# VH-VL binders against Type III pantothenate kinase (coaX), part 26

Target 1, 235 residues: Type III pantothenate kinase (coaX), of Pseudoalteromonas translucida (q3ijv0)
Amino acid sequence: MKLLIDVGNTSLKAKLWQNEQVQACDLNNLPWHAITHVIYACVGRSELLNAILAQAAFNSISCFEAKVTKTLGGLTCAYEHFNNLGIDRWLALIASFTLYPNKACIVVDAGTATTIDVLNCDGQHLGGWILPGLDLMTRSLTQNTQRVFDDENTPFTNQLGINTPNGLKNGALVATIGAINQAKPYLNDKNTQIIFAGGYGSLLQQQFKESIFDPMLVIKGLNYWYELDENSNKL
Below, E stands for the ipSAE of ESMFold2; O stands for the ipSAE of OpenDDE; V2 stands for 0.75 times the mean of E and O plus 0.25 times the DockQ between their complexes.

## First folded at step 12 (VH-VL; framework fv_vorsetuzumab)

Design m2 (from m1 with light chain N34D; at its last look DockQ between E and O 0.87; V2 from the best seeds 0.79)
Fold by ESMFold2, look of step 12:
Structure m2 (fold): chain C 235 residues (1-235), chain A 120 residues (1-120), chain B 111 residues (1-111)
Amino acid sequence: as target 1 above (235 residues)
Amino acid sequence: QVQLVQSGAEVKKPGASVKVSCKASGGTFRTYAMSWVRQAPGQGLKWMGGIIPIFGTATYADAFKGRVTMTRDTSISTAYMELSRLRSDDTAVYYCARGYYDRGFYFDYWGQGTTVTVSS
Amino acid sequence: DIVMTQSPDSLAVSLGERATINCRASQSVSTRGDSYMHWYQQKPGQPPKLLIYAASNLESGVPDRFSGSGSGTDFTLTISSLQAEDVAVYYCQQWHSTPYTFGQGTKVEIK
């Protein structure tokens, strides 16, 4: 099995990969005897990651860091300076490319920022957008304007707001839905899959019929990155 | 600055045990691996094993397995190496070395060394 | 155990001249392009000091006259212009698999 580690700016997520399935794990009781590889992606510094990688080293287990490349196994990054694309966006594209063959994809990662990336059915990443995540949109207004306030009990919905918390929360959601809808014309393809990940991925998925929510999209992308990179090295 | 300060020199008789300490300061102790490496007179460096304080797990080189124990006390940022059933060929300088993983696992800081002399 | 063999055992080089140390592993210490090999310098009465990690990466604070190269089983440490302060014993070390092993050392002296 593989140990898959995604290090974000504020947290570390670790999962096991076996039999094409993601499994939970306990960092204090990793099954090193069964682990063959550690695959990780890192957008921030983590001393906990250092400890896990040292544990792998003591068990004679190789560790591989995922990196963005211009191409990988038929997938092409839109960015001329591909190193500027976030590794989590690249991994989400890799997962979408692998899991949904013959489909153009709109890939939405709804975390601290909301990223929207467009992938055609031929494996070309066409580019995308970065916008503030739902909470950040809300906080930017409550922190930077005098008259806008929030009520923590007010949900995000797509309805017109009839009070200030409604207007704030629902405006953030509607703006995000609008950005996702604006991505559709770039594909001119009836066979488009919309894929949501991230903390607000489930909420956004509910706004789009026939879309997919995959909370493990980036983790799956990490495994597929390794598999595709391994095949490239063999060729 | 990270510093590793080891306990003082030891003189032991064959059959005894020695326990060497390594106190870390100027950095995080809990998440960095600590290895032990020895150097016998006129010989090179030999890795004995290591421990990862946050997990409490130790890994030993086969040549020392059964005679060496590595432990730590995170409350005082100190790692320990105990070698038992000492014999004359255990006379060496014993180093602790901090493990750092950055595009590879290597020892970035070393203690000053502890001389252990085994003589009858 | 992976045996690391250095050559030569000792090396005398004139000040300002190039010094080259070779290290051979008994089996590959590289996987998928990553080399699991480091170089250390040890001066008399001192602990070892890291010079080069992962075969070719210079550790912070190490002069750029030091460089490393190689992959698989064959690795080289180069001092482009030997200085008096470079007189030391140099060790290669693999961490591909436990037990981690060091070469026997190469003593570098001024001719």
Scores: ipSAE 0.724, ipTM 0.893, lowest interface PAE 1.0, mean pLDDT 90
Fold by OpenDDE, look of step 12:
Structure m2 (fold): chain C 235 residues (1-235), chain A 120 residues (1-120), chain B 111 residues (1-111)
Amino acid sequence: as target 1 above (235 residues)
Amino acid sequence: QVQLVQSGAEVKKPGASVKVSCKASGGTFRTYAMSWVRQAPGQGLKWMGGIIPIFGTATYADAFKGRVTMTRDTSISTAYMELSRLRSDDTAVYYCARGYYDRGFYFDYWGQGTTVTVSS
Amino acid sequence: DIVMTQSPDSLAVSLGERATINCRASQSVSTRGDSYMHWYQQKPGQPPKLLIYAASNLESGVPDRFSGSGSGTDFTLTISSLQAEDVAVYYCQQWHSTPYTFGQGTKVEIK
């Protein structure tokens, strides 16, 4: 059993990996006797992570921090300075690469920021975009304009807005959809898989036929990173 | 700056118990492991165990299991080590040390030490 | 338990000269490129002070004349130019597995 930890900007997510599945866990009651190693990634800082890692150490459990590399088991990062690529993006790519072998992928992580990454069928990351997340898009307008206002009860929909809140939220949504669609021409493969993650991943996924929403994409990426990294070090 | 201040020297009889305190200041107490390391006179360092304050979980070295109890009071950022059934060979300086994990687990800050003397 | 053996037990070095302390583990304390070894300095009447963590990382505030190297079972602490204030006992420590164990210590003196 592996403990997988994703430290984001605002939260720490921890899951157990067993039998090729993600399982929920309680940080206050982790089965340390069954945990063989800890894999973690840090986009942000967390004091709680330190405590967890210390506890792992007390149990003689090795901890591995996921990192971005230029290449990983057939996957290649597009960034010249690969260290500048966010680890969350990289993990999402790793997961996509592993889960959908020999398929081109458009990987969308929709949270505070919306990231879009393009992966061809050969495992080449072609690059991507960073957008303000849907909430940030709407908030930016409401905070900076006098006449634009939002309503919490107004949903994001792919329709024309007939009032200010609808125009605001729907605008953010269709802008994001447009950005995702702009990724398609970079792939010559008709067999492209679009994969969504993040808080707004499900919402966006509904706008794309045959797409997949995986809320555990980044977490899965941690496991797959470890596996690929382990194999790479054996060579 | 992080400081660890330990309780004063103790003189105990064989069979008695001793409880040493270690108060942390200048940093976060809850998320840093606190360990205890003792050093007999003229001897090396021996790890006794540690506790993670936020979880309250303690781990002990086998040599001390059954005799040592590590606790903490997070409200006052204080860790405690109690050693029971004292023997003459328990005479040592006892250190509390903060454990930190950064590409590994190590002790970055140490208390000043508490001398425990066990004599009949 | 992992046994840590330091060599030598005592070392006398002239001021400004290089001091080298070795630490050998009874089993490998490295995993996937990471070495689970630390070095401490202890002066008389004082607690240990962290010098090097993870085999080669210099702790903040420690002079750069101190360095660590090694992997697997063999590690080395080096003082490139011994200073008077460096007179102390030095300990290696492994964090690979519990219980954490220390070397027996190496006393460094001025020749």
Scores: ipSAE 0.796, ipTM 0.914, lowest interface PAE 0.6, mean pLDDT 95
ESMFold2 (binder alone), look of step 12: mean pLDDT 89; pTM 0.909

Design m3 (from m1 with light chain T31Y; at its last look DockQ between E and O 0.73; V2 from the best seeds 0.76)
Fold by OpenDDE, look of step 13:
Parts: C-alpha cells; structure tokens; sequence
Structure m3 (fold): chain C 235 residues (1-235), chain A 120 residues (1-120), chain B 111 residues (1-111)
C-alpha cells in the first residue's frame, strides 16, 4: 500500500493506493504498518506534510517527492525548462499516458486555474494553456466591471445568456470549451481521449462526448510517476 | 531562529523516574518531530525515540520500550521524556532534537542537553 | 539494527590539511538514488550540530570546507582544510530504518 499526497495551494489531499485503486484515508489514523512508500507532490506549502513525512520516517517508510523531468519512460515534456511546468500538470500527463496507452490525450484540469495539456500518441507532450478557472473568470468581471453582476443560483451552461448572470457564467464556460476545442487540431481526432479533472472537471466533461472525468487523475499520477521512475532507475 | 531549551540537571536514585522537558521556540512545534537522544559519559549517541506533536504519536527504540514515555504539550510547545526504573547506566546527557524530513530524516536543531545522574 | 562503523576512531591533522572520516553501514542505507546518511559535529560540552544531510548536502551555515560523499554502505566526510574550530567529535547517522543509529564517533584533533 502506498500513501499518495498532493499538496495544493490551499489544501493537502492524501489517498491510499492499493490493488490499482485509490482509497480514502484518515490522516489521523493511517495504516502505517501496511504502507510501504509515501509519494508526494508539492504545488504549495504545508506544515502538515512535514508531520506526515516524519511519521513515515518513524515507521521506516521511504518518502519520494514527485518532480518534473524532461522525460519519464516514454513520456517527454514539451517545456525547454521542464522545471517550470507545474507538477500537477505533469502528474496529470503521467496518469493520462499510463491509463490511455497509445492514445493522444487532451488533459484538462479545471480548478482555480484551468490547465489544458496536449499529449500525442507517442508520449510527447506538445504543450498547453493556462486559463483562469471558471470562478476566477466570473469574479474578475464582477469585481472590475460596475454593471456586471453574478447570481449564486445561476448555473454554468453553454446556452446563450438572456440576462447578465447567465451571460457571465455561460460566457466563462463556452470560452473554456472553446479553448479545449482549440487543442484538437494538434491531434488526430479519431484517436484522441479527452480527460477532465478538477472541481469543474465534471461540468466540463459533460460538454464533450466520449470524454472522461477522473477526479483522482493527479493522485493516480503520483503512483504512476513512482512506477515509471522506479523502472527508469533500474535501467 | 529555532531554539530548544531543556530542563535542568537531575540527580536520581536507582528505581526512580525522571522527566525532562524540552521547550521549542522560533518555529512551528506541532508539525515537527521531536526526538530524544542520549549520550553516556565518554560514549556515543543513542536514539531513544520521538514524538510527533500534532498527532501525539510516539515511537520508541526497543531498548527503552516499557521504561520511556514521550509526551507533549502543544499549548506551550514543550516535549517531555520520562524514563522510569532508572539504573546507574542511565546516567547520561539527554538531548531533545527536532527532526526534519527533506529527502531524508535528520535532526537539524538540538537542545543544550540535560544531565541525568543516577547514583545510590 | 543497522550498525555504523566509523574509521578512524581518532585523527590528528595539521592545520590547513585535509581530514577524511569514513563511515560504513552494516547494510545499504541508500534507496533509489537517495542516501540516508547524515554527519554531525559535536564539540566538548555542546550538543551535536548537523553538518551534512543525505550524504552530500551541506547544512545551512556550515562552511564549505566540509563535504560529504558516498552511497550504499560507504560514506566519507571530508574537511578540505582543517581549522582550529573544527576540533570535535564527528558522528555519522543513518535514517534508513529505526532505530536510528550513530557511528561511534571520530575525534579530530590538531596535529
């Protein structure tokens, strides 16, 4: 069993990996006797992570920080300066590469920011885009424009807005959808898998046929990073 | 700057107990492991165990299991080590040390040490 | 328990000369490119001070004349140019498995 930890800007997410599945866990009651490795990634800072790693150490459990590299197995990062790629994006790519072998992928992580990354069928990351997340899009307008207002009860839809709140939210959604669609020409459409993650991943996934929503994509990426890294070190 | 300040020297009789305190300042106490390492006169260093304050979980070396108890008071950033059934060979300087994990687990800050003398 | 054995037990070196201390672990303390070995300096009447962590990383504030190397079972602490303030006992320590264990120490003196 592996403990997988994703440290975001605002939160720490921890999951257990067993039998090729992600399982929920309680940080206050971790089964340390069954944990063999800790794999973690840090986008943000967390003091709690220090405590967890210390607990791992007390149990003689090795901890590994996931990092962005130029290559990992058959996967290649598009960034010349690969260290500038966010680890979350890299982990999402790793997961996509592993879960969908020999398929081109459009990987969308929709949270505070919406990231779109393109992966061809050969494992080459082609690059991507960083967009303001849906909430940030709407907030930016309401905060900076006097006549634009939002309503908490107004849902995001791809329909034309017939009032200001609808126009605002729907505009954000279709802009994001448009950005995702702009990625398609870089790939063979017949063999492209679109994968969504993040808080708005499910919402966006509904807009694309045959796409997949995986809320644990980044977490899975941690495990797969470890596996690929391990294999690379054996060579 | 992180500082660990330990309680003063102790003189005890065989069979007695001693409780040493270690107060941390200048950093976050809750999320850093606090360990105890002792050093007998003219001897090397021996790890006794440690505690993670935020969880309250302690781990002890086998050599001390059953005789040592590590606790903490997070409200005052203080760790405690109690050693019972003292013997003459427990005479040593006892150090508290903060543990940190960065590509490995090491002790980056140490207390000044507490001398415990066990004599009849 | 992992046994850490340092060599030599004592070392006398002239000022400005290189001092080399070796530490051998009874089993490998390296895993996947990481070496779970640290070095400490202890002066008389003082607590240990961290010098090197993870075999080769210099702790902040430690002079660059100190360096660490090694992997697997064999590790080395080097003082490139011994200074008077470097007179101390040096300890290696493994964190691969509990209990954490230290070497017996190497006393470094000025020749």
Amino acid sequence: as target 1 above (235 residues)
Amino acid sequence: QVQLVQSGAEVKKPGASVKVSCKASGGTFRTYAMSWVRQAPGQGLKWMGGIIPIFGTATYADAFKGRVTMTRDTSISTAYMELSRLRSDDTAVYYCARGYYDRGFYFDYWGQGTTVTVSS
Amino acid sequence: DIVMTQSPDSLAVSLGERATINCRASQSVSYRGNSYMHWYQQKPGQPPKLLIYAASNLESGVPDRFSGSGSGTDFTLTISSLQAEDVAVYYCQQWHSTPYTFGQGTKVEIK
Scores: ipSAE 0.831, ipTM 0.938, lowest interface PAE 0.6, mean pLDDT 95
Fold by ESMFold2, look of step 12:
Structure m3 (fold): chain C 235 residues (1-235), chain A 120 residues (1-120), chain B 111 residues (1-111)
Amino acid sequence: as target 1 above (235 residues)
Amino acid sequence: QVQLVQSGAEVKKPGASVKVSCKASGGTFRTYAMSWVRQAPGQGLKWMGGIIPIFGTATYADAFKGRVTMTRDTSISTAYMELSRLRSDDTAVYYCARGYYDRGFYFDYWGQGTTVTVSS
Amino acid sequence: DIVMTQSPDSLAVSLGERATINCRASQSVSYRGNSYMHWYQQKPGQPPKLLIYAASNLESGVPDRFSGSGSGTDFTLTISSLQAEDVAVYYCQQWHSTPYTFGQGTKVEIK
């Protein structure tokens, strides 16, 4: 099995990969005898990551850091300076390309920022957008304007607001839905899959019929990155 | 500035045990591996094993397995190596070395060494 | 265990001249473009000090007259212009597999 580690700006997520499936793990009792490789991506610094990688080293297990490349396994990055694309966005594209072959994809990661990336059915990343995430949108107004306030118990909906917390939260959701809808004209393809990840991915998925929420999209992308990178290195 | 300060020299008889301490300062202790490496007089370096304080797990070189125990006390940022059933060929300088993983696993800081002499 | 063998065991070099130390592993210590091998310097009466990591990367604060090269089983440490303070024993070390092993050391002296 493989150990897959995604280090974000605020958290570390670690999962096991076996039988083409993501499995939970206990960092204090990792099954090193069964682990063959550690694959990781790092957006920020993590002392916990250092400890896990040292543990892998003590068990003679090789570790590999995922990096953005211009091309990988038929997938092409839109950015001229491809290393400027966040590794989490690249991994989400890799996972989408692998899981939905021959489909155009709109890939939405709804975390601290909401990222929207467009992938055509030929494996060409066409680019994307970065938006403030839903919480950041609402906080920017409550912190920077008079009279706008929030109620943490008020849900996000797509309805017109009839009080200030409704207007604030629903406005953030509607703006995000609108941005996602604006991605559709870049794909003149009836075979399009919309894929949501991140903490608000489930909420956004509910707004789009026949879309998919995959909370492990980036983690799956780590595994596929390794498999595709391995094939490139064999030639 | 990371510093590793080891306990003082020891003279032991064959069959005894020795416990060497290594106190870390000037950096994070709990997430960095601590290895032990010995150097017999006029000889090279030999890795004995290491511990990762946050997990409390130790890995030992087979040559020392069964005689060595590596532990830590995170509250005082100190790692320990205990070697039992000492024999004269255990006479050596024992180093602690901090293991760091950043694009590879290497020993970036070393203690001053602890001389252990085993003589009848 | 992976055996690391250095040559020569001892090396005398005039000040300002090039010193070359070789290290051979009993099996490859490289995998997918990564070399699992480091060089350490140990000056008389001092603990070892990391010099070069991953075969060729110079550690911070180490003079640029030191360099490393090689892959697979064969590695080289070079001191381009030997200085008096470079008198030391130099060790290669693999971390590919536990137990981690060091070469027997190469003593560098001024001729």
Scores: ipSAE 0.748, ipTM 0.906, lowest interface PAE 0.9, mean pLDDT 91
ESMFold2 (binder alone), look of step 12: mean pLDDT 89; pTM 0.906
OpenDDE, look of step 12: ipSAE 0.813; ipTM 0.929
ESMFold2, look of step 13: ipSAE 0.714; ipTM 0.893
ESMFold2 (binder alone), look of step 13: mean pLDDT 88; pTM 0.905

Design m4 (from m1 with heavy chain T57R; at its last look DockQ between E and O 0.74; V2 from the best seeds 0.73)
Fold by OpenDDE, look of step 12:
Parts: C-alpha cells; structure tokens; sequence
Structure m4 (fold): chain C 235 residues (1-235), chain A 120 residues (1-120), chain B 111 residues (1-111)
C-alpha cells in the first residue's frame, strides 16, 4: 500500500493506493504497518506534510517527492525549462499517458486555475494553457466593475445569458469551453480523449461528449510517476 | 530562531522515575517530530524515540519500550520524556531534538541536554 | 539494527589541512538515489549540531569547508581546511530504518 499526498495551494489531499485503486484515508489513523511508500507532490506548502513525513520516517517508510522531468518513460515534457511546469500538470499528464496508452489526450484541470494540456499519441506533451478558473473569472469582473454583479444561485450553463449573473457565469464557462476546443486542431488524431479533473472538472466534462471526469487524476499520477520513475532508474 | 530548552539536572535512585521536559520556541511545535537521544558519559549517541505532537503518537526504540513514555503539551509547545525503573546505566545526558524531513529525516535543533544521574 | 562504524576513532590534523572521516553502515542506507545518512558535530559540553543531511547537503549556517559524500554503505565527511573551531567529535547517523543509530564518533584534534 502506498500513501499518496498532493499538497495544493489551499489543501492537502491524501489517499491510499492499493490494488490499482485509490482509497480514502484518515490522516489521524493511517495504517502505517501496511504502507510501504509515501509519494507526494508539492505545489504549495504544508506544515501538515512535514508531520506526515515525520511519521513515515518513524515507521521506516521511504518518502518520494514527485518532480517534473524532461522525460519520464515514454512521456516527454514540452517545456524547455521543464522545472517551470507545475507538478500538478505533469502528474495529470502522467496519469493520462498511463491510463490511455497510444491515445492523444487533452487534459483539463479545472480549479483555481484551469490548465489545459495537450498530449499526442506518442507521449509527447505539446504544451498547453493556463486560464483563470471559473470563479476567478467571475470574481475578476465583480470586483473590478460597478455594474457587473453575481448571484450565488446562478449556475454555470452553456447558454446565452439573459441577465447579468447569467451573462457573467455563462461567459466564463463558454470562454473555458472555447479554450479547450482550441486544443483540438493541434491533434490530428480523431481518437482524442479529453480528460477532466478539478473542482469544476465535472461541470466542464458535461460539455464534451465522450470525455471523462477523473477527480483522482493527479493522485493517480503520483502512483504512476513512482512506477515510471522506478522503471527508469532500473535501466 | 528555534530553541529547545530542557529541564534541569536530575538525581534519582534506582527504581525511580524521571520526567524531562523540552520546551520549544521560535517555530511551529505541532508539526515537527520531537525526539530524545541520550548520551552516557564518554559514550556515543543513542536514539530513544520520538513523538509527533499534532498526532500525539510516539515511537520508541526497542531498548526502551516498556520503560519510556513520551508525551507533549501542544498548548505550551513542550515535549516530555519519562523514563521509569531507572538503573545505574541510565545515567546520561538526555537531549531533546527536533526532527525534520527534507530529502531525509534529521535532527536540526537540539536542546542543551539534561543530566540524569542514577545512584544508590 | 543497522550498525554504523566510523573510521578512524580519532584523527589529528594540522590546521589548514584536510580531515576525512568515514562511516560505514552494516547495510545499505540508500533507496532510489536517496541516502539517509547525516553528520553531526559535538563540542565538549554541547549538544550535537547538524552539519550534513542526506549524505551531501550542507545545513544552513555550516561553513562550506564541510562536505559529505557517499552512497549505499560507505559515506565520508570531509573538512577541506581544518580550523581551530572544528575540534570536536563527529557522528554519522542513519535514518534508513528504526531504530536510528549513530556511529561511535570520531574525535578530531589539531596536530
């Protein structure tokens, strides 16, 4: 069993990995006797992570930090300076690459920021975009304009807005959808898989036929990173 | 700067118990492992165990299991080590040390040490 | 338990000269490129002070004349130019498995 930890900007997510499945866990009651490795990634800082790693150490468990590299197995990062790519994006790509072999992928992580990454069928990351997340898009307007206001009860929908809140939220959604669609021409493969993650991943997924939503994409990426890294070091 | 200040020297008789305190200041107490390491006179260092305050879980070296109890009071950033059934060979300087994990687990800050003398 | 053996037990070095201390573990303390070995300095009447962590990383505030190297079972602490203030006992420590164990120490003196 592996403990997988994703440290984001706002939160720490921890999951157990066993039998090719993600399992929930309680940080206050981790089965340390069954844990063989801790794999973690840090987009942000967390004091709690330090405590967890210390506990791992007390149990003689090795901890590995996931890092962005230029290549990982058959996967290649598009960034010249690969260290500048967010680890969350990289992990999402790793997961996509592993879960959908020989398929081109458009990987969308929709949270505070919305990231879009393009992966061709050969495992080449072609690049991507960083957008303000849906909430940031709407907040940017409400905070900076006197006449634009939002309503908490107004949903994001792919429809024309007939009032200001609808126009605001639907505009953000349509802009994001447009950005995702702009990724398609970079792939010549008709068999492209679109993969969504993040808090708004499910919402966006509904806008794209044959797409998938995987809320554990980044977490899965941690495991797959470890596996690919292990294989690479054996060669 | 992080400082660890330990309680004063102790003189105990065989069979007695001793409780040493270690107060941390200048940093976060809850998320750093606090360990205890003792050093007999003229001897090397021996790890006794440690506790992670936020979880309240202690881990002990086998050599001390059953005799040592590590606790903490997070409200005052203080760790405690109690050693019972004292023997003459327990005479040593006891150090508290803060554990930190960065590409490995190490002790980055140490208390000044507490001398415990066990004599009949 | 992993046994840590340092060599030599004592070392006398002239000021400005190189001092080398070796530490051997009874089993490998490295995993996937990570070496779980640390070095400490202890002066008389003082607690140990961290010098090197993870075999080769210099702790903040430690002079760059100190360096660590090694992997697997064999590790080395080097003082490139011994200074008077470097007179101390040096300890290696493994973190690979519980219980954490220290070497017996190496006393460094000025020749």
Amino acid sequence: as target 1 above (235 residues)
Amino acid sequence: QVQLVQSGAEVKKPGASVKVSCKASGGTFRTYAMSWVRQAPGQGLKWMGGIIPIFGRATYADAFKGRVTMTRDTSISTAYMELSRLRSDDTAVYYCARGYYDRGFYFDYWGQGTTVTVSS
Amino acid sequence: DIVMTQSPDSLAVSLGERATINCRASQSVSTRGNSYMHWYQQKPGQPPKLLIYAASNLESGVPDRFSGSGSGTDFTLTISSLQAEDVAVYYCQQWHSTPYTFGQGTKVEIK
Scores: ipSAE 0.794, ipTM 0.921, lowest interface PAE 0.6, mean pLDDT 95
Fold by ESMFold2, look of step 12:
Structure m4 (fold): chain C 235 residues (1-235), chain A 120 residues (1-120), chain B 111 residues (1-111)
Amino acid sequence: as target 1 above (235 residues)
Amino acid sequence: QVQLVQSGAEVKKPGASVKVSCKASGGTFRTYAMSWVRQAPGQGLKWMGGIIPIFGRATYADAFKGRVTMTRDTSISTAYMELSRLRSDDTAVYYCARGYYDRGFYFDYWGQGTTVTVSS
Amino acid sequence: DIVMTQSPDSLAVSLGERATINCRASQSVSTRGNSYMHWYQQKPGQPPKLLIYAASNLESGVPDRFSGSGSGTDFTLTISSLQAEDVAVYYCQQWHSTPYTFGQGTKVEIK
């Protein structure tokens, strides 16, 4: 099995991979005897990651850091300066490309930021957008205006708001839905798959018929990155 | 700055044991591996094993298994290596070395060494 | 165990001249372009000091006259212009598999 680690801005997410399945793990009781590789993505340095990688080293287990490249297998990154693309966005594209062959994809990761990336059916990443996530949208207004307020119990819906918390929450959701809809004209393919990940991915998925919610999209991308990387002799 | 300070030199008889301490300062102790490396007189370096303080588990080189125990006390940022059933060929300088993982696992800081002499 | 073999065992180089040390591993210590090999310097009566990590990366505070190269089984440490303070024993070390092993050392002296 593989140990897959995604170190984000605020958290470290670790999962085991075996037989095409993602499994939970306990960082204090990792099954090092069964782990063959550690594959990770990190935006900086993490002391907890250092300790886990040191433990892998003591068990003679190789560790591989995922990087953005201009191409991988049949997938091509849109960015001229491809290293400027966030590694999480690249991993989500890799997973979408692998899981939905011959499909154009709109890939939405709804976390602290909401990212929207467009992938055509030929594996060409066409680019995308970065938006504030739903919580950031609402906080930016409550913290930077005098008359806009919120309460934690008001849900996000797509309806017109008839009070301030409804207007705030529903406006954030509608703006996000609108941005996703604006991605559709970049694809002239009837075979488009919309894929949602991240903490608000399920909420957004409910707004789009025939779309998919995959909370493990980036983690799957780590595994597929490793399998598609041309330095690997096993696939 | 990170600094590793080891306990003083020891003279022991065959069959005895020795416990060497390594106190870390100027950096994080819990998440950085601590290894032990020895150097017999006029000879090269030999890795004995190491421990990762946050996990508390040690890994030992096969040559030393059964005679060595590596522990730590996180409250005083100190790692320990105890070698039992000493032989004359255990006469060496014993180093602690901090293991750091950044684009590789390497020993970035070393203690000053502890001379252990085993003589009858 | 992975055996690390250095050559030469001893090297005398004139001040300001180039010193070259080779290290060969009994099996590859590189995977997917990553090399699990480091270089250390040890002066008499002192602990080892890290110079080069992952075959080619200079540790902070190490002068740029030191460089490392190689992959797989063959690695090289180069001192482009030997200084008096570079007189030491140099060790390569693999961390690919436990037990981590060191080369036998190369003593560098001023000619």
Scores: ipSAE 0.658, ipTM 0.865, lowest interface PAE 1.3, mean pLDDT 90
ESMFold2 (binder alone), look of step 12: mean pLDDT 88; pTM 0.907

